VH-VL binders against RNA-binding protein 12B-A (Rbm12b1). Designs and how they scored, part 17

Target 1, 77 residues: RNA-binding protein 12B-A (Rbm12b1), of Mus musculus (Mouse) (q80yr9r283to359)
Amino acid sequence: FYVHLKNLSLNTNKRDLRNLFRDTDLTNDQIKFVYKDERRTRYAFVMFKNQKDYNTALGLHKTVLQYRPVLIDPVSR
Below, E stands for the ipSAE of ESMFold2; O stands for the ipSAE of OpenDDE; V2 stands for 0.75 times the mean of E and O plus 0.25 times the DockQ between their complexes.

## First folded at step 10 (VH-VL; framework fv_vedolizumab)

Design j5 (from j0 with light chain N35E; at its last look DockQ between E and O 0.95; V2 from the best seeds 0.79)
Fold by OpenDDE, look of step 10:
Structure j5 (fold): chain C 77 residues (1-77), chain A 119 residues (1-119), chain B 112 residues (1-112)
Amino acid sequence: as target 1 above (77 residues)
Amino acid sequence: QVQLVQSGAEVKKPGASVKVSCKGSGYTFTDYYMHWVRQAPGQRLEWIGEINPSSGYTKYNQKFKGRVTLTVDISASTAYMELSSLRSEDTAVYYCARDEGYYDAFDIWGQGTLVTVSS
Amino acid sequence: DVVMTQSPLSLPVTPGEPASISCRSSQSLVYSDDETYLNWYLQKPGQSPQLLIYGVSNRFSGVPDRFSGSGSGTDFTLKISRVEAEDVGVYYCMQGTHWPYTFGQGTKVEIK
């Protein structure tokens, strides 16, 4: 189960995302920030291990993190 | 209101160095890439480089062959562009520009800093 | 480096008439994620450049709907449906797909 995170702050790190998804079982290796070459983008992919956590994550759509509402889209990978 | 305010005009001799500042306000300074672009008289806009104030990441146009150094002072919300070994061809208006983070578009520009290099 | 070629370089226009500017890149601007990093800027006389269009066809905030961008691959176009006096200036296309970023020569739009 994958979600696509959009509109992330450049200051957001994996710990911040784990805090956002604190009601899920999420580890750093399940989070992947998207880069344009060596350039950090405002996107990331997060993989959840079960349907419950996946649904929880989708429910957090537009939650504000680092002064930006995080857009969370379902992804089929 | 989001704005970028640059330092004043500079007049330099060939071989000298110049350091232009760009102060950001009205937004989270560390949350946007800062680019530098110059415009020589009668020439097209030329990209110099970029910096990520949060991580310190930099990317330079190789045309400048190591003469450019981009830095930031987070506490002052200020970006700096230093160009060394100045030559007459470096005479131009230098701009700082904020990258809004999508399609690498520059959505906010400084007012520009004229750097004149003459003997 | 990617060469950006604009046409025409000078564009005199009568107010109320449409205008069209072409921008061609020496290689495809499609990035691996299928995004195209082609942006348009306007530099009004005595001012700094300002963003008009980003990502080929997205109008920046506050930009009038008389401005539109289109294109794909290596060929792009900026259109003004009805030119106004305030549209006078030099228009630049810019590619952000390849390092280093590069700009077109600029197209000077003037009122006849």
Scores: ipSAE 0.871, ipTM 0.954, lowest interface PAE 0.5, mean pLDDT 96
Fold by ESMFold2, look of step 10:
Structure j5 (fold): chain C 77 residues (1-77), chain A 119 residues (1-119), chain B 112 residues (1-112)
Amino acid sequence: as target 1 above (77 residues)
Amino acid sequence: QVQLVQSGAEVKKPGASVKVSCKGSGYTFTDYYMHWVRQAPGQRLEWIGEINPSSGYTKYNQKFKGRVTLTVDISASTAYMELSSLRSEDTAVYYCARDEGYYDAFDIWGQGTLVTVSS
Amino acid sequence: DVVMTQSPLSLPVTPGEPASISCRSSQSLVYSDDETYLNWYLQKPGQSPQLLIYGVSNRFSGVPDRFSGSGSGTDFTLKISRVEAEDVGVYYCMQGTHWPYTFGQGTKVEIK
């Protein structure tokens, strides 16, 4: 169960994402920030181990984190 | 009201160094890459390098590697570009530019700083 | 380095007439994320560059709809449907797909 996070602040770290998804069972190894070569982007992928957590995460779509509404999209399958 | 304000024009002799400042206002300074670009008289724009203010990550055009240093002072919302071992070929207008983060497009530019290198 | 080649380099226009500027890259500008990092800037006389178009065809905020971008791969075009006096200046394409970032030579648009 993967979600694609978009529009992240460059200030966002894994602790910030765990706090955003605090109603889920999320650990750092489930979070992968996307890089263009060595350059950090505003994208990340997060894997959820069950549908309940996945649906909880999708419900946070457009939540403001560090002055940016975080876009949370499902990854196909 | 987002803007970038650069330091004033500089006149330098060959072999000296110059440090240009770029103060950002109206936005979260650490949330955007800052780029430096120069334009010599009658020439195209030339990318110098970038810095991520939140992590300190830098990437330099290899043409300038060893002579350019990009830094930031987060508390002052200010980016700096220092160019050493100046040559007459370094005479140009130097711009700072903010990267919005989509398509690596530069959405806000400073007013430019003329650096003149002559004897 | 990726070479960005613009044509024409000088483009005299009459106000109200269309203008078209070509930008060609020496390599494909499609990155592995399937996005194309091709942007257009205008530098008006005595001013800093300003963003017009990003990601090939997306108009930046506040840019009039007479400006449009198109193209793919290595061939890109900026069009001005009806040139106005305020549109004079030098237009640059820029690629962000490959390191280092590179600009075209510029196309100077001026009133005939």
Scores: ipSAE 0.597, ipTM 0.902, lowest interface PAE 1.4, mean pLDDT 93
ESMFold2 (binder alone), look of step 10: mean pLDDT 94; pTM 0.957

## First folded at step 11 (VH-VL; framework fv_vedolizumab)

Design k0 (from j1 with light chain H98R; at its last fold request DockQ between E and O 0.95; V2 from the best seeds 0.81)
Fold by ESMFold2, fold request of step 12:
Structure k0 (fold): chain C 77 residues (1-77), chain A 119 residues (1-119), chain B 112 residues (1-112)
Amino acid sequence: as target 1 above (77 residues)
Amino acid sequence: QVQLVQSGAEVKKPGASVKVSCKGSGYTFTDYYMHWVRQAPGQRLEWIGEINPSSGYTKYNQKFKGRVTLTVDISASTAYMELSSLRSEDTAVYYCARDEGYYDAFDIWGQGTLVTVSS
Amino acid sequence: DVVMTQSPLSLPVTPGEPASISCRSSQSLVYSDDNTYLNWYLQKPGQSPQLLIYGVSNRFSGVPDRFSGSGSGTDFTLKISRVEAEDVGVYYCMQGTRYPYTFGQGTKVEIK
């Protein structure tokens, strides 16, 4: 169960994402920030272990984090 | 209002160094890459490098490797470009530019700083 | 380095008529994320560059709809449907797909 996070602040760390998804069972190893070559992007992938947490995460779509609405989309493969 | 304000014009001799400042205002300074670009008289724009103010990550155009250093002072919301061992061909207008983080497009530019290198 | 080649380098235009600027890259600008990192800037006389078009075809905020971008892979075009006096200046394409980021030579658009 993967979601694609978009529009993240470059200041966002894994602790910020665990707090955003605090109603889920999420640990740091489930979070991967996306890089273009060696530069950090505004994207991340988050894996959820069950459908309840996945649905909870999708419901937070457009929540503002560090002045940016975070876009949360399901991953298609 | 988002703005980048650069330090004033510089006149330097060959072999000297120059440090140009770029103060950002009206936005979260650490949320955007800062780029430096120069334009010699009548020439195309030339990318110098970038810095992530949050992490300190830098990437330099290999043309300038060993002569350019990009730094930031987060508390002052200010980026710096230092170019050493100046040559006459370094005479140019130097710009700082903010990168939105999508398509690596430079959406806000400083006013430019003329650096003149002459004997 | 990715070489960016613009044509024409000089483009005299009668106000109210269209203008078209070509930009060609020495290699594909499509990155592995399927995005094309091709951007256009205008540098008006005596000013800093300003962003016009990002990601091939997206107009930046406040850019008039007479400006449009198109293309794919290695061949890109900026069009101005009806040139106005305020559109004079040098237009640059830029690629952000690979380091170092590189610009075209510029196309000077001027009133004839």
Scores: ipSAE 0.641, ipTM 0.911, lowest interface PAE 1.3, mean pLDDT 93
Fold by OpenDDE, fold request of step 12:
Structure k0 (fold): chain C 77 residues (1-77), chain A 119 residues (1-119), chain B 112 residues (1-112)
Amino acid sequence: as target 1 above (77 residues)
Amino acid sequence: QVQLVQSGAEVKKPGASVKVSCKGSGYTFTDYYMHWVRQAPGQRLEWIGEINPSSGYTKYNQKFKGRVTLTVDISASTAYMELSSLRSEDTAVYYCARDEGYYDAFDIWGQGTLVTVSS
Amino acid sequence: DVVMTQSPLSLPVTPGEPASISCRSSQSLVYSDDNTYLNWYLQKPGQSPQLLIYGVSNRFSGVPDRFSGSGSGTDFTLKISRVEAEDVGVYYCMQGTRYPYTFGQGTKVEIK
């Protein structure tokens, strides 16, 4: 189960994302920040291990993280 | 109001170094890449390099052959561009420009800093 | 380096008339993420450049709808449906697909 995170702050790290999704079972290796060459972009992909956590994540759409509302889009089910 | 304010004009001799500052205000300084672009008289805009204030990551135009150093002072919300071994052809207006983070577009520009290199 | 070639370099226009600027890249500007990093800037006399269009066809905030961008691959166009006095200046296309970022020569738009 994958979600696409958009509009992330450059200050956001994996710990911040794990905190955002604190009600899920999420580890660092499930989070992948998107890079353009070596440039950190405002995008990331997160893989959840089960449907419940996936649904929980989708429910956090537009939660503000470091002054930016995080857009959470479904990628795969 | 988001703005970038650069340091004043500089006059340098060949071989010297110049360090231009760019202070950001009205936004989270560490949340945007900062680019540097110059424009020689009657010439096109030329990209110098970029820096991620949050991570310290830098990328340089290899044309400058290591003469450029980009740095930031997060506490002062200020970016710096240092150009060493100055040449007459380095005479130009130097701009700092904020990258909005989408399509690598520069949405906010400093007012420019004239650097004159002459014997 | 990717060479950006604009045409024309000088564009005198009668107020109210349309204007069209071409920008051609020496290589495709489509990145591996399927985005095209082509932006347009306007530098008014005595001022810093300002963003007009980003990602080929997106108008930046506050930019009048008389400005439009189009194109794909290596050929891009900036159009002004009806030129106004405040549109005078030098227009630049810029590619951010490959390092180093590069600009066109600029197109000087003047009132005829």
Scores: ipSAE 0.892, ipTM 0.959, lowest interface PAE 0.5, mean pLDDT 96
ESMFold2, look of step 11: ipSAE 0.630; ipTM 0.905
ESMFold2 (binder alone), look of step 11: mean pLDDT 94; pTM 0.959
OpenDDE, look of step 11: ipSAE 0.886; ipTM 0.958
ESMFold2, fold request of step 12: ipSAE 0.607, 0.634; ipTM 0.905, 0.907
ESMFold2 (binder alone), fold request of step 12: mean pLDDT 94, 94, 94; pTM 0.959, 0.959, 0.960
OpenDDE, fold request of step 12: ipSAE 0.892, 0.890; ipTM 0.959, 0.959

Design k1 (from j1 with heavy chain S55D G56S; at its last look DockQ between E and O 0.98; V2 from the best seeds 0.78)
Fold by OpenDDE, look of step 11:
Structure k1 (fold): chain C 77 residues (1-77), chain A 119 residues (1-119), chain B 112 residues (1-112)
Amino acid sequence: as target 1 above (77 residues)
Amino acid sequence: QVQLVQSGAEVKKPGASVKVSCKGSGYTFTDYYMHWVRQAPGQRLEWIGEINPSDSYTKYNQKFKGRVTLTVDISASTAYMELSSLRSEDTAVYYCARDEGYYDAFDIWGQGTLVTVSS
Amino acid sequence: DVVMTQSPLSLPVTPGEPASISCRSSQSLVYSDDNTYLNWYLQKPGQSPQLLIYGVSNRFSGVPDRFSGSGSGTDFTLKISRVEAEDVGVYYCMQGTHYPYTFGQGTKVEIK
């Protein structure tokens, strides 16, 4: 189960995302920031281990993190 | 109220170095890439490089062959561009520009700093 | 480096008339993420460049709807439906798909 995070602050780190998704079982290896070449973008992918956590994550859509509402989209298979 | 304010004009001799500053205000300084672009008389805009203030990641135009150094002072919300081994061809208006972060578009520009290199 | 070629380089226009500027890249500007990093800027006389269009066709905030961008791959166009006096300046296309970022030569739009 994957979600696509958009509109992330450049200051956002994996710990911040784990805090955002604190009601889920999330570890650093489940988070992958997207890069354009070597440039970090405002995007990330997060993999959840179960449907419950996945649904919890989707429910946090537009939560403000470091002054930016985080857009959370489901990743289609 | 978002703006970039650059340091004043510089006059340098060939072989010298120049360091231009760019102070950001009205926004979270570490949340945007900062680019540097120059415009020589009668020439097209030329990209110099970029820096991520949050982690000091940098990317340079190889044309400058290591003569450019981009840095930031987070506490002062200020970006710096240093160009060494100046030559007459480096005479130009130098701009800092904020990257909006999606299409690598520069949405806010400084007022420009004229750097004149002459013997 | 990716070469950006604009045409024309000079564009005299009568107020109220439309204007069209072409920008061609020496390589495709489609990135691996399927985005096209092509932006347009206007530099008014004595001023710094200002963003007009980002991502080929998106108008930047505050930009009048007289301005529109289009294109794909290597061919792009900026159009002004009705040129006004305040539109005078030099227009630049810029690609951010490939390092180093590169700009076109600029197109000088003037009022006849």
Scores: ipSAE 0.888, ipTM 0.959, lowest interface PAE 0.5, mean pLDDT 96
Fold by ESMFold2, look of step 11:
Structure k1 (fold): chain C 77 residues (1-77), chain A 119 residues (1-119), chain B 112 residues (1-112)
Amino acid sequence: as target 1 above (77 residues)
Amino acid sequence: QVQLVQSGAEVKKPGASVKVSCKGSGYTFTDYYMHWVRQAPGQRLEWIGEINPSDSYTKYNQKFKGRVTLTVDISASTAYMELSSLRSEDTAVYYCARDEGYYDAFDIWGQGTLVTVSS
Amino acid sequence: DVVMTQSPLSLPVTPGEPASISCRSSQSLVYSDDNTYLNWYLQKPGQSPQLLIYGVSNRFSGVPDRFSGSGSGTDFTLKISRVEAEDVGVYYCMQGTHYPYTFGQGTKVEIK
């Protein structure tokens, strides 16, 4: 169960994302920031282990984190 | 009101160094890459390098690597470009530019700093 | 380095007429994320460059709809449907797909 996070602040770290998704069982190894070569982008992928957590995460779409609404989309895979 | 304001013009001798400042205002300084670009008189734009103020990651155009250092002072919301071992072909207007974060497009540019290198 | 080649380098126009600027890259500008990092800037006389078009065809905020971008791979075009006096200056394409980022030579648009 994967979601694609978009529009992240470059200041956002994995602790910030765990706090955003605090109603899920999320650990750092489930979070991967996306890079273009070696530069950080505003994207990340998050894996959820079950449908409940995945649906909880999708429900947070457009929540403001560090002055940016975080876009949370399903991943087709 | 988002602005990038650069330091004033400089005149340098060959072999010297120059450090150009770029102060950002009206936005979260650490949330955007800063780029440096130069333009010699009548010539095309030339990318020098980039810095991520949030983690100090840098990438340099290999043409300048070894002579260019990009730094930031987060508390002053200011980026710096230092170019060493100056030569006459380094005479140019130097720009800082903010990267909006999509397609690596530069949406805000400083006013430019003329650096003249002559004997 | 990726070479960006613009054509024409000088483009005299009469106000109200269309203008078209070509930009070709020596390598594909499609990155592995399927995005094309091709952007257009205008440098008006005595000013810093300003962003017009990003990602091939997206108009930057406040850019009039008389400006449009198109193309793919290595072949890109900027069009101005009706040139106005305020459109004079030098137009640059830029690629951000490959390090180092590189610009075209510029196309000087001027009133004839």
Scores: ipSAE 0.547, ipTM 0.894, lowest interface PAE 1.7, mean pLDDT 93
ESMFold2 (binder alone), look of step 11: mean pLDDT 94; pTM 0.959

Design k2 (from j1 with heavy chain E100S; at its last look DockQ between E and O 0.95; V2 from the best seeds 0.75)
Fold by OpenDDE, look of step 11:
Structure k2 (fold): chain C 77 residues (1-77), chain A 119 residues (1-119), chain B 112 residues (1-112)
Amino acid sequence: as target 1 above (77 residues)
Amino acid sequence: QVQLVQSGAEVKKPGASVKVSCKGSGYTFTDYYMHWVRQAPGQRLEWIGEINPSSGYTKYNQKFKGRVTLTVDISASTAYMELSSLRSEDTAVYYCARDSGYYDAFDIWGQGTLVTVSS
Amino acid sequence: DVVMTQSPLSLPVTPGEPASISCRSSQSLVYSDDNTYLNWYLQKPGQSPQLLIYGVSNRFSGVPDRFSGSGSGTDFTLKISRVEAEDVGVYYCMQGTHYPYTFGQGTKVEIK
């Protein structure tokens, strides 16, 4: 179960995302920031281990993190 | 209210160094890449490099062969571009530009800083 | 480096008439993420460049709808449906797909 995070602040780190998804079982290895070459982008992918956590994550769409609403889209894999 | 304000015009001799400042205001300084672009008389815009104020990451146009150094002062919300071993062909208007974070588009530009290199 | 070639370099236009500027890249601007990092800027006389179009066809905030961008791969176009006096300046395309970022020569739009 994957979600695509958009509009992330450059100041957002994996700990911040784990805090955002604190009601889920999420570890650092489940989070992957997207880079354009070596440039950090405003995107990330997060893998959840079960449907419940995945649904919880989708429900947090547009939650503000570091002054930016985080866009959370489902990924079909 | 978002704006970039650059330092004033510079006149330098060949071989000298110049350091141009760019102060951001109205936004979270560490949340946007800062680019530097120059425009020589009668020439096209030329990309110099970029910096991530949050991480310190930098990427340079190899054309400058290590003569450029990009830095930031987070406490002052200010980006700096230093160009060393100045040559006459370095004469140009230098711009700082904020990267919106989407399609690497520069959505905010400084007013420009004229750097004149002459003997 | 990716060479950006604009045409024409000079474009005199009568107010109210349409204008079209071409931008070609020496190689494809489609990145591995399937995005095309092609942007258009306008530099009005005595001013800094300002963003017009980003990602080929997206109008930047505040940009009138008479401006439009299109294209794909290596061929891109900026169109102005009805040129106004305030549109005078030099237009630049820029690619951000490949390092180093590169600009076109610029197209100078003037009122006849």
Scores: ipSAE 0.880, ipTM 0.958, lowest interface PAE 0.5, mean pLDDT 96
Fold by ESMFold2, look of step 11:
Structure k2 (fold): chain C 77 residues (1-77), chain A 119 residues (1-119), chain B 112 residues (1-112)
Amino acid sequence: as target 1 above (77 residues)
Amino acid sequence: QVQLVQSGAEVKKPGASVKVSCKGSGYTFTDYYMHWVRQAPGQRLEWIGEINPSSGYTKYNQKFKGRVTLTVDISASTAYMELSSLRSEDTAVYYCARDSGYYDAFDIWGQGTLVTVSS
Amino acid sequence: DVVMTQSPLSLPVTPGEPASISCRSSQSLVYSDDNTYLNWYLQKPGQSPQLLIYGVSNRFSGVPDRFSGSGSGTDFTLKISRVEAEDVGVYYCMQGTHYPYTFGQGTKVEIK
């Protein structure tokens, strides 16, 4: 179960994402920030172990984190 | 309003160094990469490098191989570009530019700093 | 380095008429994320560059609808449907797909 996070602040770290998704069972290994070559982007992927946590995460779409609404989209394939 | 304000013009001799400052205001300084670009008289724009103020990550155009250093002072919301071993061909207007974070487009530019290298 | 080639380099225009500027890259500008990192800037006389178009075709905030961008891969175009006196200056394309980032030579647009 994967979600694609978009529009993240460059200041966002894995602890911030665990706090955003505090109602889920999320560990750092489930969070991957996306890089363009070596530079950090505003994107990340988060993997959830079960459907309940995945649905909880999708429900946080457009939640403001560090002055930016975080876009949370399902990942297909 | 969002703006980038650069330090004033400089006149340098060959072999010296210059450090240009760029103060950002009206936005979260650490949320945007900062780029440096120069424009020699009558020539196209030339990318120098970039810095992530949050992490300190830098990437440089290899043309400047070891002569350029990008730094930031987060508490002052200020980026710096230092160019050493100056040559007459380094005479140019130097710009800082904020990266929007989308398509690596530079959405805010400083006013430019003329650096003149003369004997 | 990716070479960005603009044409024409000089473009005298009559106000009210259309203008078109070509930008060609020596390599594809499509990155592995399927995005094309091609942007357009205008440098008005005595000013810093300003963003016009990003990601090939997206108008930056406050840019009039008369400006449009198009193209793909290696071949890109900036169009001004009805040139106004305030549009004079040098137009640059820039690619951000490959390091180092590179700019075209510029196209100087001026009123004739």
Scores: ipSAE 0.496, ipTM 0.877, lowest interface PAE 1.9, mean pLDDT 93
ESMFold2 (binder alone), look of step 11: mean pLDDT 95; pTM 0.964

Design k3 (from j1 with heavy chain E100Q; at its last fold request DockQ between E and O 0.95; V2 from the best seeds 0.80)
Fold by ESMFold2, look of step 11:
Parts: structure tokens; sequence; C-alpha cells
Structure k3 (fold): chain C 77 residues (1-77), chain A 119 residues (1-119), chain B 112 residues (1-112)
């Protein structure tokens, strides 16, 4: 169960994302920031182990984190 | 309002160094990559390099790798480009440009700093 | 380095006339994330460049809808459906897929 996070601040770290998804069982190894070569992007992928946590995460779409509304989309494939 | 304000024009001799400053205001300085681009008189734009102010990550155009250093002072919201071992062909307007974070597109540009290298 | 080639290099237009600028790259600009890092800038006389189009076809905020971008792979086009006097200047395409980032040589659009 993967979601694609978009529009993240470059200041966002994994602790910030665990706090955003505090109502789920999320650990650091489930979070992968996306890089273009070695440069940090505004994207990340998060894997959830069950549908409850996945649905909880999707419900946080457009929540503001570090002055940016985080876009949270389902991942196809 | 979001703006980038650069330091004033410089006149240098061959072999010297120049350090151009770029102060950002109206936005979170560490949330955007900063790029440096130059334009020699009548020529196309030329990318020099980029810096992530939050991590210190840099990437340089290899054409300048041994001569350019990009730094930031986060507390002053200011980026710096230092170019050493100046040659006459380094005469150009130097721009700082903010990366919006999508498609590596530069959405805000400084006013430019003319650096003239003349003996 | 990826070579960006623009055509034409000079484009005299009458106000109200459409304009079309071609940009070709020496390598595909599709990155492994399926994004195409092709952007367009306008540099008006005596000014810094300004962003017009990013990611091939996305108009930057405040850019009029008479500007449009299209293309894929190595072949890209900027169109101005109806040129206005304030559109004069040099148009540059830029690629951000491959380091170093490179610009086209520019297309000077001017009133004839």
Amino acid sequence: as target 1 above (77 residues)
Amino acid sequence: QVQLVQSGAEVKKPGASVKVSCKGSGYTFTDYYMHWVRQAPGQRLEWIGEINPSSGYTKYNQKFKGRVTLTVDISASTAYMELSSLRSEDTAVYYCARDQGYYDAFDIWGQGTLVTVSS
Amino acid sequence: DVVMTQSPLSLPVTPGEPASISCRSSQSLVYSDDNTYLNWYLQKPGQSPQLLIYGVSNRFSGVPDRFSGSGSGTDFTLKISRVEAEDVGVYYCMQGTHYPYTFGQGTKVEIK
C-alpha cells in the first residue's frame, strides 16, 4: 500500500512525516525521499502495511506541513 | 514580496577572484535550491552550479569545477558564488536564480551582477 | 553536454501575428522519473530572464494563455498565438534532465 507525497518542503525529514502520520504505525524504513541523482526533490513514497493506515494517510491530503500543503496520492503499480 | 538582490558590479584583473552575493527575501530561504547562471555580452545563458541551502549539497558545471565555490549564510538568507583565477572570458553578468522545485525551473532571478575582467 | 538548438534565431513578427519557436536537444530530455525537464524563459531587453513555461507545457503563474508549449523527447515548440509588443525579447529553452543544465542559443523575437 503506497502513497506518493508531493510538494514537500526541502526541510522535511522522516520525523516530520512520522508526526504527520501519527495515527498510523509508521517507521523510518517505510519512508523513502525521492532524489534526482543526488539532489533532493519535493517527493517521497510511503508504504503502509495495512489498508486502515493507508486510508488514514490518504485522508491527510493537503495538510499543511512546513508552510506547504502536502499532496498525498495513491500509487498505481 | 519574493526577491533576490545581488551585490554590485565588480572590476577585476586576470588571476583575481570575485565573490558575488545574493540575498533572498520574502520566502523560506532553505526551502529552495539556489542556482547561478552567467551571460557573457551577446551570448547565451550558461549554468554555473546549484546549492541546497538546507543541506549544503552543491553541484557544479564541470567547466567551472576547479574555480567556483557556492556557499550560503542561512542566518543572512544570502547565497554566495566565488569564482577564482579569473580570465577575460569570465566577463559576464552573473545571476542568482531560485529553483521552484519542479522541473528544475528558475522562477525568481536576481537583477544580475556585472563582473568585468580586464588587465 | 546536451546541445540545445533553437530555430529560428531571429523572428520578426507583426503584432497580432502568431509565432512559433523550435527547440531540439541532442539527447532525450525524458528523465527516469518520466518527467521532461524542458523549460522556456523570456529575456526582455536589459532585464533578467523570466520563466514562461516549465515541464514542456506548464505555464508559470501570471503568464498569459497566448503562450503554450508542446513537444516530447528531443523536439519542443513554444507558440505565441498572438504576439503583442511586450513579447519582444530573446526566448531561451533550457534542459534540466542532464548535468550540466544547458540553454539554447536564443530566438530574438522583434516587431517588424
Scores: ipSAE 0.623, ipTM 0.907, lowest interface PAE 1.3, mean pLDDT 94
Fold by OpenDDE, fold request of step 12:
Structure k3 (fold): chain C 77 residues (1-77), chain A 119 residues (1-119), chain B 112 residues (1-112)
Amino acid sequence: as target 1 above (77 residues)
Amino acid sequence: QVQLVQSGAEVKKPGASVKVSCKGSGYTFTDYYMHWVRQAPGQRLEWIGEINPSSGYTKYNQKFKGRVTLTVDISASTAYMELSSLRSEDTAVYYCARDQGYYDAFDIWGQGTLVTVSS
Amino acid sequence: DVVMTQSPLSLPVTPGEPASISCRSSQSLVYSDDNTYLNWYLQKPGQSPQLLIYGVSNRFSGVPDRFSGSGSGTDFTLKISRVEAEDVGVYYCMQGTHYPYTFGQGTKVEIK
């Protein structure tokens, strides 16, 4: 189960995201920030291990993190 | 209001160094890449480099062959561009520009700093 | 480096008439993420450049709808449906797909 995070602050790290998704079972290796070459972008992908956590994550859509509403989109595979 | 304010005009001799400052206000300084672009008289815009104020990551135009150093002072919300071993062809208006974060587009520009290099 | 070639370099226009500026890149500007990092800027006389269009066709905030961008791959166009006096200046295309970022020569738009 994957979600696409958009509009992330450049100040956001994996710990911040784990805190955002604190009601889920999430570890650092499940979070992948997107880079353009070596450039950190405002995007990330997060993999959840079960449907429950995935649904929890989707429910946090537009939560403000470091002054930016985090857009959380489901990833179709 | 979001704005970038640069330091004043500089007059330098060949071989000297110049350090231009760019102070950001009205936004979270560490949340945007800062680019530097110059424009020589009658010439096209030329990209110098970029810096991520949050991580310190930098990328330079290799044309400058290591003469450029980009730095930031987070506490002062200020970006710096230092150019060493100045040459007459370095005479130009130097701009700092904020990257909006999408499509690597520069949405806010400083007013420009004229750097004149002459013997 | 990617060479950006604009045409024409000088564009005199009668007020109210349309204008079209071409920008061609020496190689494709489509990045591996399928985005095209092509932006347009306007530098009015005595001022700093200002963003007009980003990502080929997206108007920046506050930019009038008489401005539009189009294109793909290596060929891009900026159009002004009806030129106004305030549109006078030099227009630049810029690619951010490949390092180093590069700009076109600029197109000087003037009122006849």
Scores: ipSAE 0.897, ipTM 0.961, lowest interface PAE 0.5, mean pLDDT 96
ESMFold2 (binder alone), look of step 11: mean pLDDT 95; pTM 0.965
OpenDDE, look of step 11: ipSAE 0.892; ipTM 0.961
ESMFold2, fold request of step 12: ipSAE 0.526, 0.592, 0.587; ipTM 0.883, 0.900, 0.901
ESMFold2 (binder alone), fold request of step 12: mean pLDDT 95, 95, 95; pTM 0.964, 0.964, 0.965
OpenDDE, fold request of step 12: ipSAE 0.897, 0.897; ipTM 0.961, 0.961

